# Designs tried in a protein design chat: VH-VL binders against q0atu2. Part 138

Target 1, 119 residues: q0atu2
Amino acid sequence: MLDKKARIRTSREYRNVFEKGKRLSGRFLIIYYVENALDNNRFGFITNKKIGMAVIRNRIKRQLRAIVREYQGQVKNKHDIVLVARAGIGKSSFEGMEKDYIAIMKKAGLFARNANKID

## First folded at step 6 (VH-VL)

Design p15 (framework fv_ivicentamab_arm2)
Fold by ESMFold2-Fast, scan of step 6:
Structure p15 (fold): chain C 119 residues (1-119), chain A 119 residues (1-119), chain B 110 residues (1-110)
Amino acid sequence: as target 1 above (119 residues)
Amino acid sequence: EVQLVESGGGLVQPGGSLRLSCAASGFTFSSYDMNWVRQAPGKGLEWVSIIGTAGDTDYASWAKGRFTISRDNSKNTLYLQMNSLRAEDTAVYYCARGEYWDSTLFDYWGQGTLVTVSS
Amino acid sequence: AYDMTQSPSTLSASVGDRVTITCQASQSISDYLAWYQQKPGKAPKLLIHDASSLESGVPSRFKGSGSGTEFTLTISSLQPDDFATYYCQQGYSYSDVSLTFGGGTKVEIK
């Protein structure tokens, strides 16, 4: 569960991440991220209207929120991170979105733990 | 403060039509998905329809072909056009705002407007 | 449709009692479940989202728990303001099954 303190809520806060942050693209996700001055991470979610109808966009937002919650403990503290869904995400599985999220967070250097298997 | 005010309810004959309105204030209406939820007298809640920020819509299966949800962002108003009304459509109809990050959560509700279908 | 079954339909309780309401989904909905409170003649009020997250301003005596198919709303020490009807709602899917509410549980004075 992402409580209110872990959410980016205002258009001004989103604009700050877009203007000052770095951008990294995955297969289904783009992240924009910047270090903040808080004691916690905050996440924002954007599902563009080109990927599908409200029901699909809302499902994607819920699934991304669940993935972010699951891996909160691995994210380096003090970051604002915005997840933007790419057009192809509507055809992805939950596992596909999860794998893409892990990959881009590792590539961005935002995961504090190594999640790789030994085999 | 967020306010949703429904209007347009009343007594209608079976087979007739009725249009409900919901006037929104206190928030940026165009940024939120909006819903209609109904409740028959003495019965439980039943979801009717949703409209997204891009005008994309979805409906309960029993509402398809008879009910049409629409919005006018310039007037901050949500509508529900109801056609071919039946006795079982008698209910209080609520306008409900979908929460920004998860529009399946109804974070604000109007007071409701009663629709009675009877001869 | 993802049928949502609430039990009991009605319960009688006294101020100070601990009451438990159960909500069962016909299929897994993960933790995408909300609880609403409705007082007579009023619109529902969102109480809990994502199975266990309390909405701002909701008293701490309300607790939600569960995941998958079985969910519980507990009121640890019932107050006069808590006599109301409570509804669970699945937020997992619109398109396949429509959004679905449970049948409601009326908490009334013993």
Scores: ipSAE 0.008, ipTM 0.569, lowest interface PAE 13.3, mean pLDDT 85
Fold by OpenDDE, second read of step 7:
Structure p15 (fold): chain C 119 residues (1-119), chain A 119 residues (1-119), chain B 110 residues (1-110)
Amino acid sequence: as target 1 above (119 residues)
Amino acid sequence: EVQLVESGGGLVQPGGSLRLSCAASGFTFSSYDMNWVRQAPGKGLEWVSIIGTAGDTDYASWAKGRFTISRDNSKNTLYLQMNSLRAEDTAVYYCARGEYWDSTLFDYWGQGTLVTVSS
Amino acid sequence: AYDMTQSPSTLSASVGDRVTITCQASQSISDYLAWYQQKPGKAPKLLIHDASSLESGVPSRFKGSGSGTEFTLTISSLQPDDFATYYCQQGYSYSDVSLTFGGGTKVEIK
């Protein structure tokens, strides 16, 4: 799992991202991102009941965390990033999620120039 | 107070059908996953089926094709249609509310209704 | 497949005893494990979620621990009200194996 320091955990932190951050929509994900005053990135994950039953939502969360963890080192520093799962993600494959994540993060310009796992 | 009350159990012959009901109260029924779990006499607990808030369903492998879970949110009622019943289906059938947390579990249970399949 | 194996199936103990029940998962389920208590003729009652989090109203003598594939439920000092059957349940995945319960452990009076 992601380190606690790398996670958005409080409602206030989430609100800050939603209010001050930029929004970008992908096929399966919507990301909100904003610069933070920290030395590390923090990630948040939002799923809604339209995705499906809890076991599915939990699976999606786990998969998204895995994806984020895989590419964590290649993301520009000092960002709070919230991933909101879209309804269609419940039927997507892990690879599909990963591709969507990479695409949306690229579009957002959140990957570092020296990132080597995004190609 | 959360309450779940099962009904519809009884004696049925092999090959017969039976429809169970679970009346829910004390919570926003439509906001929760609902489950059926059964327990044969003197045996352990066995998950049967789940229905999510979006109406999505799933079943234990052995239950597929014979059991159908459904819900009527306007009546706060959960159903289990059981067809082609077998002697081994004899059990107390519980409805259980699905709790999300970080995992899938059952935080509230009904008193159960006994289904006896016998010739 | 996420098979859950409980041990022992039956446990005889006296009031005041320390009781330990083990639950083993065939695959890692992280901390997605729940423990239930069931008394004869009654529905199961959720005791612990996420491997170690006590439900409201559950006595502190109950302790859940473990992660991955090995989990334990400990009753530090068995009380008369604790004689019952206990079940673990994996909340990781229902996939084709379903939301799997352990076989149960009956704690009875010695």
Scores: ipSAE 0.554, ipTM 0.869, lowest interface PAE 0.9, mean pLDDT 92

Design p16 (framework fv_ivicentamab_arm2)
Fold by ESMFold2-Fast, scan of step 6:
Structure p16 (fold): chain C 119 residues (1-119), chain A 119 residues (1-119), chain B 110 residues (1-110)
Amino acid sequence: as target 1 above (119 residues)
Amino acid sequence: EVQLVESGGGLVQPGGSLRLSCAASGFTFSSYDMNWVRQAPGKGLEWVSIIGTAGDTDYASWAKGRFTISRDNSKNTLYLQMNSLRAEDTAVYYCARGEYWDSTLFDYWGQGTLVTVSS
Amino acid sequence: AYDMTQSPSTLSASVGDRVTITCQASQSISEYLAWYQQKPGKAPKLLIHDASSLESGVPSRFKGSGSGTEFTLTISSLQPDDFATYYCQQGYSYSDVSLTFGGGTKVEIK
């Protein structure tokens, strides 16, 4: 569960991130991100028709929100971040999306904590 | 001890097909993204394809439509099905493991298997 | 695709020399560049990740530096085991760009 204040809600806010933000691509996710003038981070989520039917898109959106929520404390403050799901995400697992999110956020310089390698 | 052992290389005529295998041991295969990387004789490294933990795949643009990556987690084996082979596909093909938290890093490699497309 | 350009393509050196290899990215990749070493007849080995972080077991004579678009790999005192081909690789983006390696730098005996 993300707080209302932590969500990008309006088309104008999404457009601002797309137009002024930086873009980084992962395997399943693209992020657009820009510093904001607020005291907190805000997240937006986009799942387009290329991913699949509405039921798949809604499932992906819920899973992405859960991942973002889980790692919320590791994200550097004062950013607007939009996650755009790529077409291949429908074939991914929760674990796969989680790994991709962590990798992208680290590359963007948005993560304050490093995750340890498993095995 | 992580080991990757490629097999299936050989001589094929242009237009032919070949299937490569990579036997993995010493780690939990199902938890890692796996890659194929090739190297033409006397030339540099060229990424071919990746398969994720959920079976999601991506390919170099020149490989799309001709090459298919797959995995069998029950056998700890990675595959590359190569169709419509061309002389320019002549290369040593390496199996490479993507690092757990950053799949863009290839932390372990097999010894490679030579594919020669000629006459 | 991000173009990764290495220079020089071939470098002739003697044991004990300081060797520097450069890698240029066509666009900024922050610090997300890896270096690989490939000895003749063998598979590549990951040496350095995140521009400057040495992999376990890699000798301290290897040093990576740089960020953005310009990166260097330096071997401070070349040893016989270091005659090899070195490749840089961008790890910034997975796609719409294929993972991209530089063209390689062969370090050979003078």
Scores: ipSAE 0.031, ipTM 0.702, lowest interface PAE 6.7, mean pLDDT 87

Design p17 (framework fv_ivicentamab_arm2)
Fold by ESMFold2-Fast, scan of step 6:
Structure p17 (fold): chain C 119 residues (1-119), chain A 119 residues (1-119), chain B 110 residues (1-110)
Amino acid sequence: as target 1 above (119 residues)
Amino acid sequence: EVQLVESGGGLVQPGGSLRLSCAASGFTFSSYDMNWVRQAPGKGLEWVSIIGTAGDTDYASWAKGRFTISRDNSKNTLYLQMNSLRAEDTAVYYCARGEYWDSTLFDYWGQGTLVTVSS
Amino acid sequence: AYDMTQSPSTLSASVGDRVTITCQASQSIDSYLAWYQQKPGKAPKLLIHDASSLESGVPSRFKGSGSGTEFTLTISSLQPDDFATYYCQQGYSYSDVSLTFGGGTKVEIK
């Protein structure tokens, strides 16, 4: 489970990231990201109905949280980051989502290019 | 050694259909994202489509609805089904491998297969 | 949208010349730009990734530079094997135009 402190909770907090943040898209993911005034990173997750049924969307959310947790220590501190799943993500594998996450985070400058995975 | 060999190109009338194949060897095909890139005679490179390891796909906007990318991992083969062909689709079609961690990089290419759309 | 514009479209050069090709992105792509070489009748070959990182086996006379929206490919001493068309490609984002190539620069014999 991703720690409660590391979660974006309110619609206002999500809007702040969308309004003030930078946007970068990968194959399965779009990220919006902005520096925060806190001592920690916070993550938000959005899966829209175009991805598929609730069962698929819930699986995707669980897998994305697991990926974020695995690489949490590699992310530059003091950022709010929202992951938005693209329509095609429902057909992706866990490995495919993981590779896309690593690539997009490195391109955003939020991540070292040689990241260690924690299982 | 990595090899990609395209086939299936030829002369086709406007409104017709054609299926291209790309035979891959020398690497673990199932672990790589695969692409089609085309080039009209005397013109530049134009990305057509990508297929990921789990069968997830993306297309250039002009290709969406007419072209379908697919793969058969048991045969190490990539396909491009082209429907409703137009004169503007006349091009050499290349099979290209996406690099393992960054599939936006095309690290190996086939020799290409010529598709000519004319009456 | 990540439109890629190359200049010049063609240039004439002699063996031993220093050749410079430019590539402009419509909005910032940081350092996520690749360069490809295509010889007549052949498939493209990846030369440079991440704006300046040379691919294995590519001669050291090839140099990439730049970041943001302005990028340059330089060949410090042109060899006969270098007469080709060169393409830049953004690898920053799949957004809008997806994976986009520049229009190409043909380096031909003077």
Scores: ipSAE 0.059, ipTM 0.736, lowest interface PAE 5.6, mean pLDDT 88

Design p18 (framework fv_ivicentamab_arm2)
Fold by ESMFold2-Fast, scan of step 6:
Structure p18 (fold): chain C 119 residues (1-119), chain A 119 residues (1-119), chain B 110 residues (1-110)
Amino acid sequence: as target 1 above (119 residues)
Amino acid sequence: EVQLVESGGGLVQPGGSLRLSCAASGFTFSSYDMNWVRQAPGKGLEWVSIIGTAGDTDYASWAKGRFTISRDNSKNTLYLQMNSLRAEDTAVYYCARGEYWDSTLFDYWGQGTLVTVSS
Amino acid sequence: AYDMTQSPSTLSASVGDRVTITCQASQSIESYLAWYQQKPGKAPKLLIHDASSLESGVPSRFKGSGSGTEFTLTISSLQPDDFATYYCQQGYSYSDVSLTFGGGTKVEIK
């Protein structure tokens, strides 16, 4: 799991990303992202009621955190990034979510060119 | 301040039923997943059930078919309906709030209410 | 099912001691582990989440470490306020939401 300091936890912090950030949509994910004044990246995760039961939403959150952690070293520093799961994500595979994440991060210019999976 | 106050515990005979309540205050109740966790006298913690913000539910395998979790957002109250009670259900039952972004973390707990199943 | 085994079940220590509590998962839970402190007659309190991240207000003498199947909670210099029972909890299981706790470790005065 991501370190506590790498997580967006308050409603105020989420609001800042939504109001000041840029938005990009993928197949299963939407990201909102903005540069921060800190020395590290922070990630937030939103899985709304339309995705399904708490069990499904918790599964999606864990899988997204695992994906984010795996590629954390490829993300340009000093950004607050919120991942919002789209309704169809509950029927996706882990690999499908991973591919979507990589694609949108590259499109956003937040990943290094030809970003690879981090050990 | 966040407060959770359980009530409804007491002595009940085997095969009987009991309904527990948890009154929540100090936060937007409808925005949080809520849990019941129990602890038999002198024993460890055991997760019972969760209810999500959409009213979706899940249960420990031993609780399925006997226990029903529910919530009333207009009253900021969480419930646990317990049927077909057994001696091994004797425990302090805690109401616990799931953390906003990770409902598997129990960030606030009530004081607990004792349920004793005995003839 | 993710069985969580804590050791020791009981530990006797003196103020100023370094104490270590171990939590073992029956299969990998990555870093999805929390630690709770429970004082007699009281509800548990969340101390650590994500294996090593301290909750706000928790003293820095508490440290969590580990990943996969083996985790430890260390109290570097035990204080009187630390005599309590400690529980680990896995948050990894998502297919059946079996949020499993360890059996607990009681830290008592020597």
Scores: ipSAE 0.007, ipTM 0.579, lowest interface PAE 12.4, mean pLDDT 85
Fold by OpenDDE, second read of step 7:
Structure p18 (fold): chain C 119 residues (1-119), chain A 119 residues (1-119), chain B 110 residues (1-110)
Amino acid sequence: as target 1 above (119 residues)
Amino acid sequence: EVQLVESGGGLVQPGGSLRLSCAASGFTFSSYDMNWVRQAPGKGLEWVSIIGTAGDTDYASWAKGRFTISRDNSKNTLYLQMNSLRAEDTAVYYCARGEYWDSTLFDYWGQGTLVTVSS
Amino acid sequence: AYDMTQSPSTLSASVGDRVTITCQASQSIESYLAWYQQKPGKAPKLLIHDASSLESGVPSRFKGSGSGTEFTLTISSLQPDDFATYYCQQGYSYSDVSLTFGGGTKVEIK
């Protein structure tokens, strides 16, 4: 699990990201991101019921959290980032999700210049 | 108040078929995963099948091919078609609403309907 | 597949006793475990979700704990209304959809 400090937890925090943040769509993910006033990044995750049953949605959430956790140290600081899973993600492999995450984060310019583990 | 009422149980011969129904009320039926869970006399609980809000389905390994879960959201009704019934299928069959939080569980249950498979 | 093993299968206790039921998962299910109470002739009732979160209306004498593969349900002071069968259920399915229950623990009066 992500550290509590690294998680967007309140509706107000989510709303702030959606209202003030930028939006970027990938194949399986949509990200909303905005600078925060903190010293750390916070991540939020949204899975729509369109993806499938709760078992599937929960799996997707866990997988996305794992991906975010793997690369969190390489993301530019002071950002709130919300990942919204697209309907097609339910049929995606973990590797596919990871690739999409990396691609979309690159497009967003959210990775640090000296980031490692990014192909 | 959330209510789930199973029906359709009864006595059936081995090899026979039976269709169970679960009438839901007190909540937005279409917004929840629905499940069937059975319990043989004097035995434990056994998950049978789930149907998501998108109509996606899954089954216990032993249930695949013989059981079919479906739903009619316009009627707020869950169904379980049981074919090729065996003596070991004798059980009380419960419909249960799926609650996910971060997990998958069953927060509301019907009273159950007894299915007896006997020659 | 996630196998859930409960112990003991049967537990005899008296009113006021501290009761502990254990649930073991064949592999880590993190904190995605639920506990149910079932009385004879009745449907199961959800008591605890996410290993330790009490459902609304559940007495505080019920406590769920644990994570990973080991979980416990504790009744601090058994009441007459608590004699029932309890089941754990893993709500963690990753590759395959499987919502398995433990074998159950019958708490009966001594």
Scores: ipSAE 0.761, ipTM 0.909, lowest interface PAE 0.6, mean pLDDT 94

Design p19 (framework fv_ivicentamab_arm2)
Fold by ESMFold2-Fast, scan of step 6:
Structure p19 (fold): chain C 119 residues (1-119), chain A 119 residues (1-119), chain B 110 residues (1-110)
Amino acid sequence: as target 1 above (119 residues)
Amino acid sequence: EVQLVESGGGLVQPGGSLRLSCAASGFTFSSYDMNWVRQAPGKGLEWVSIIGTAGDTDYASWAKGRFTISRDNSKNTLYLQMNSLRAEDTAVYYCARGEYWDSTLFDYWGQGTLVTVSS
Amino acid sequence: AYDMTQSPSTLSASVGDRVTITCQASQSIYSYLAWYQQKPGKAPKLLIHDASSLESGVPSRFKGSGSGTEFTLTISSLQPDDFATYYCQQGYSYSDVSLTFGGGTKVEIK
């Protein structure tokens, strides 16, 4: 569970990310992202009907929030980021979603810390 | 054992077209972003194009409108359609796999295929 | 926009020497920089990712450092197998504006 301050909540805020942000696609995820004027990151999540029934969409959304929360400290600050689940994500494992998230965030230049770097 | 094998290179006249292929084996092709990188004789490396697992594409500015990257996951094959070829396009064209977590890293390369554009 | 400049373009060295190659990005790329080694007639080989992380099987004499716009590759004790051309490559994003290679540095026998 992400804190309220770390969530994109309003349709206006989502619209801003879609209109002004950059887009990158992964295997199971699309991200839209833009710098914000805040002191923190905010995340939004979109799971559409093509993914499956409400119970499946809600499970995917919970799993994505858990992944985002886990890697929160490694994401470059001051960004609004929207994750859109692709059709087919319902066939993925938790591990598969996690790997895709990390890969696309690295492609976006949004991962601030290298896990293999000691110095 | 990961293998990438390019084919389709050869001599072509200015204004002509060529389609390059890259046959992949030894890994789950559909899970990886794929790249084309070229190198003119005696010169440095120059990135050409990428195709993501979701079918998203990006190109070097000079390649836009002339080159088209595509993939056929059922055949484990990457393609580069090159149109309106110029003498400056003469190069060895490498197929390169994007690393699983960060597809901007080229962890495996093919042997390359030579494209010569001259009259 | 994201030009990558390598220095020097060529250097001559002897076995056992310490060799340093530099790479400068025109704009910040954080630590999203890789180093490749290319031997004559061969495809490049990935040596280092994320500025400082060695690929499996790469000898510990290779060291990458830097962040932002300035990066270095150091070979602490040059071996015969290390005479090659080295390229830096920024991987900040795969857009055509930002995914570029440096011009290369040829390390040749003195």
Scores: ipSAE 0.007, ipTM 0.557, lowest interface PAE 13.6, mean pLDDT 84

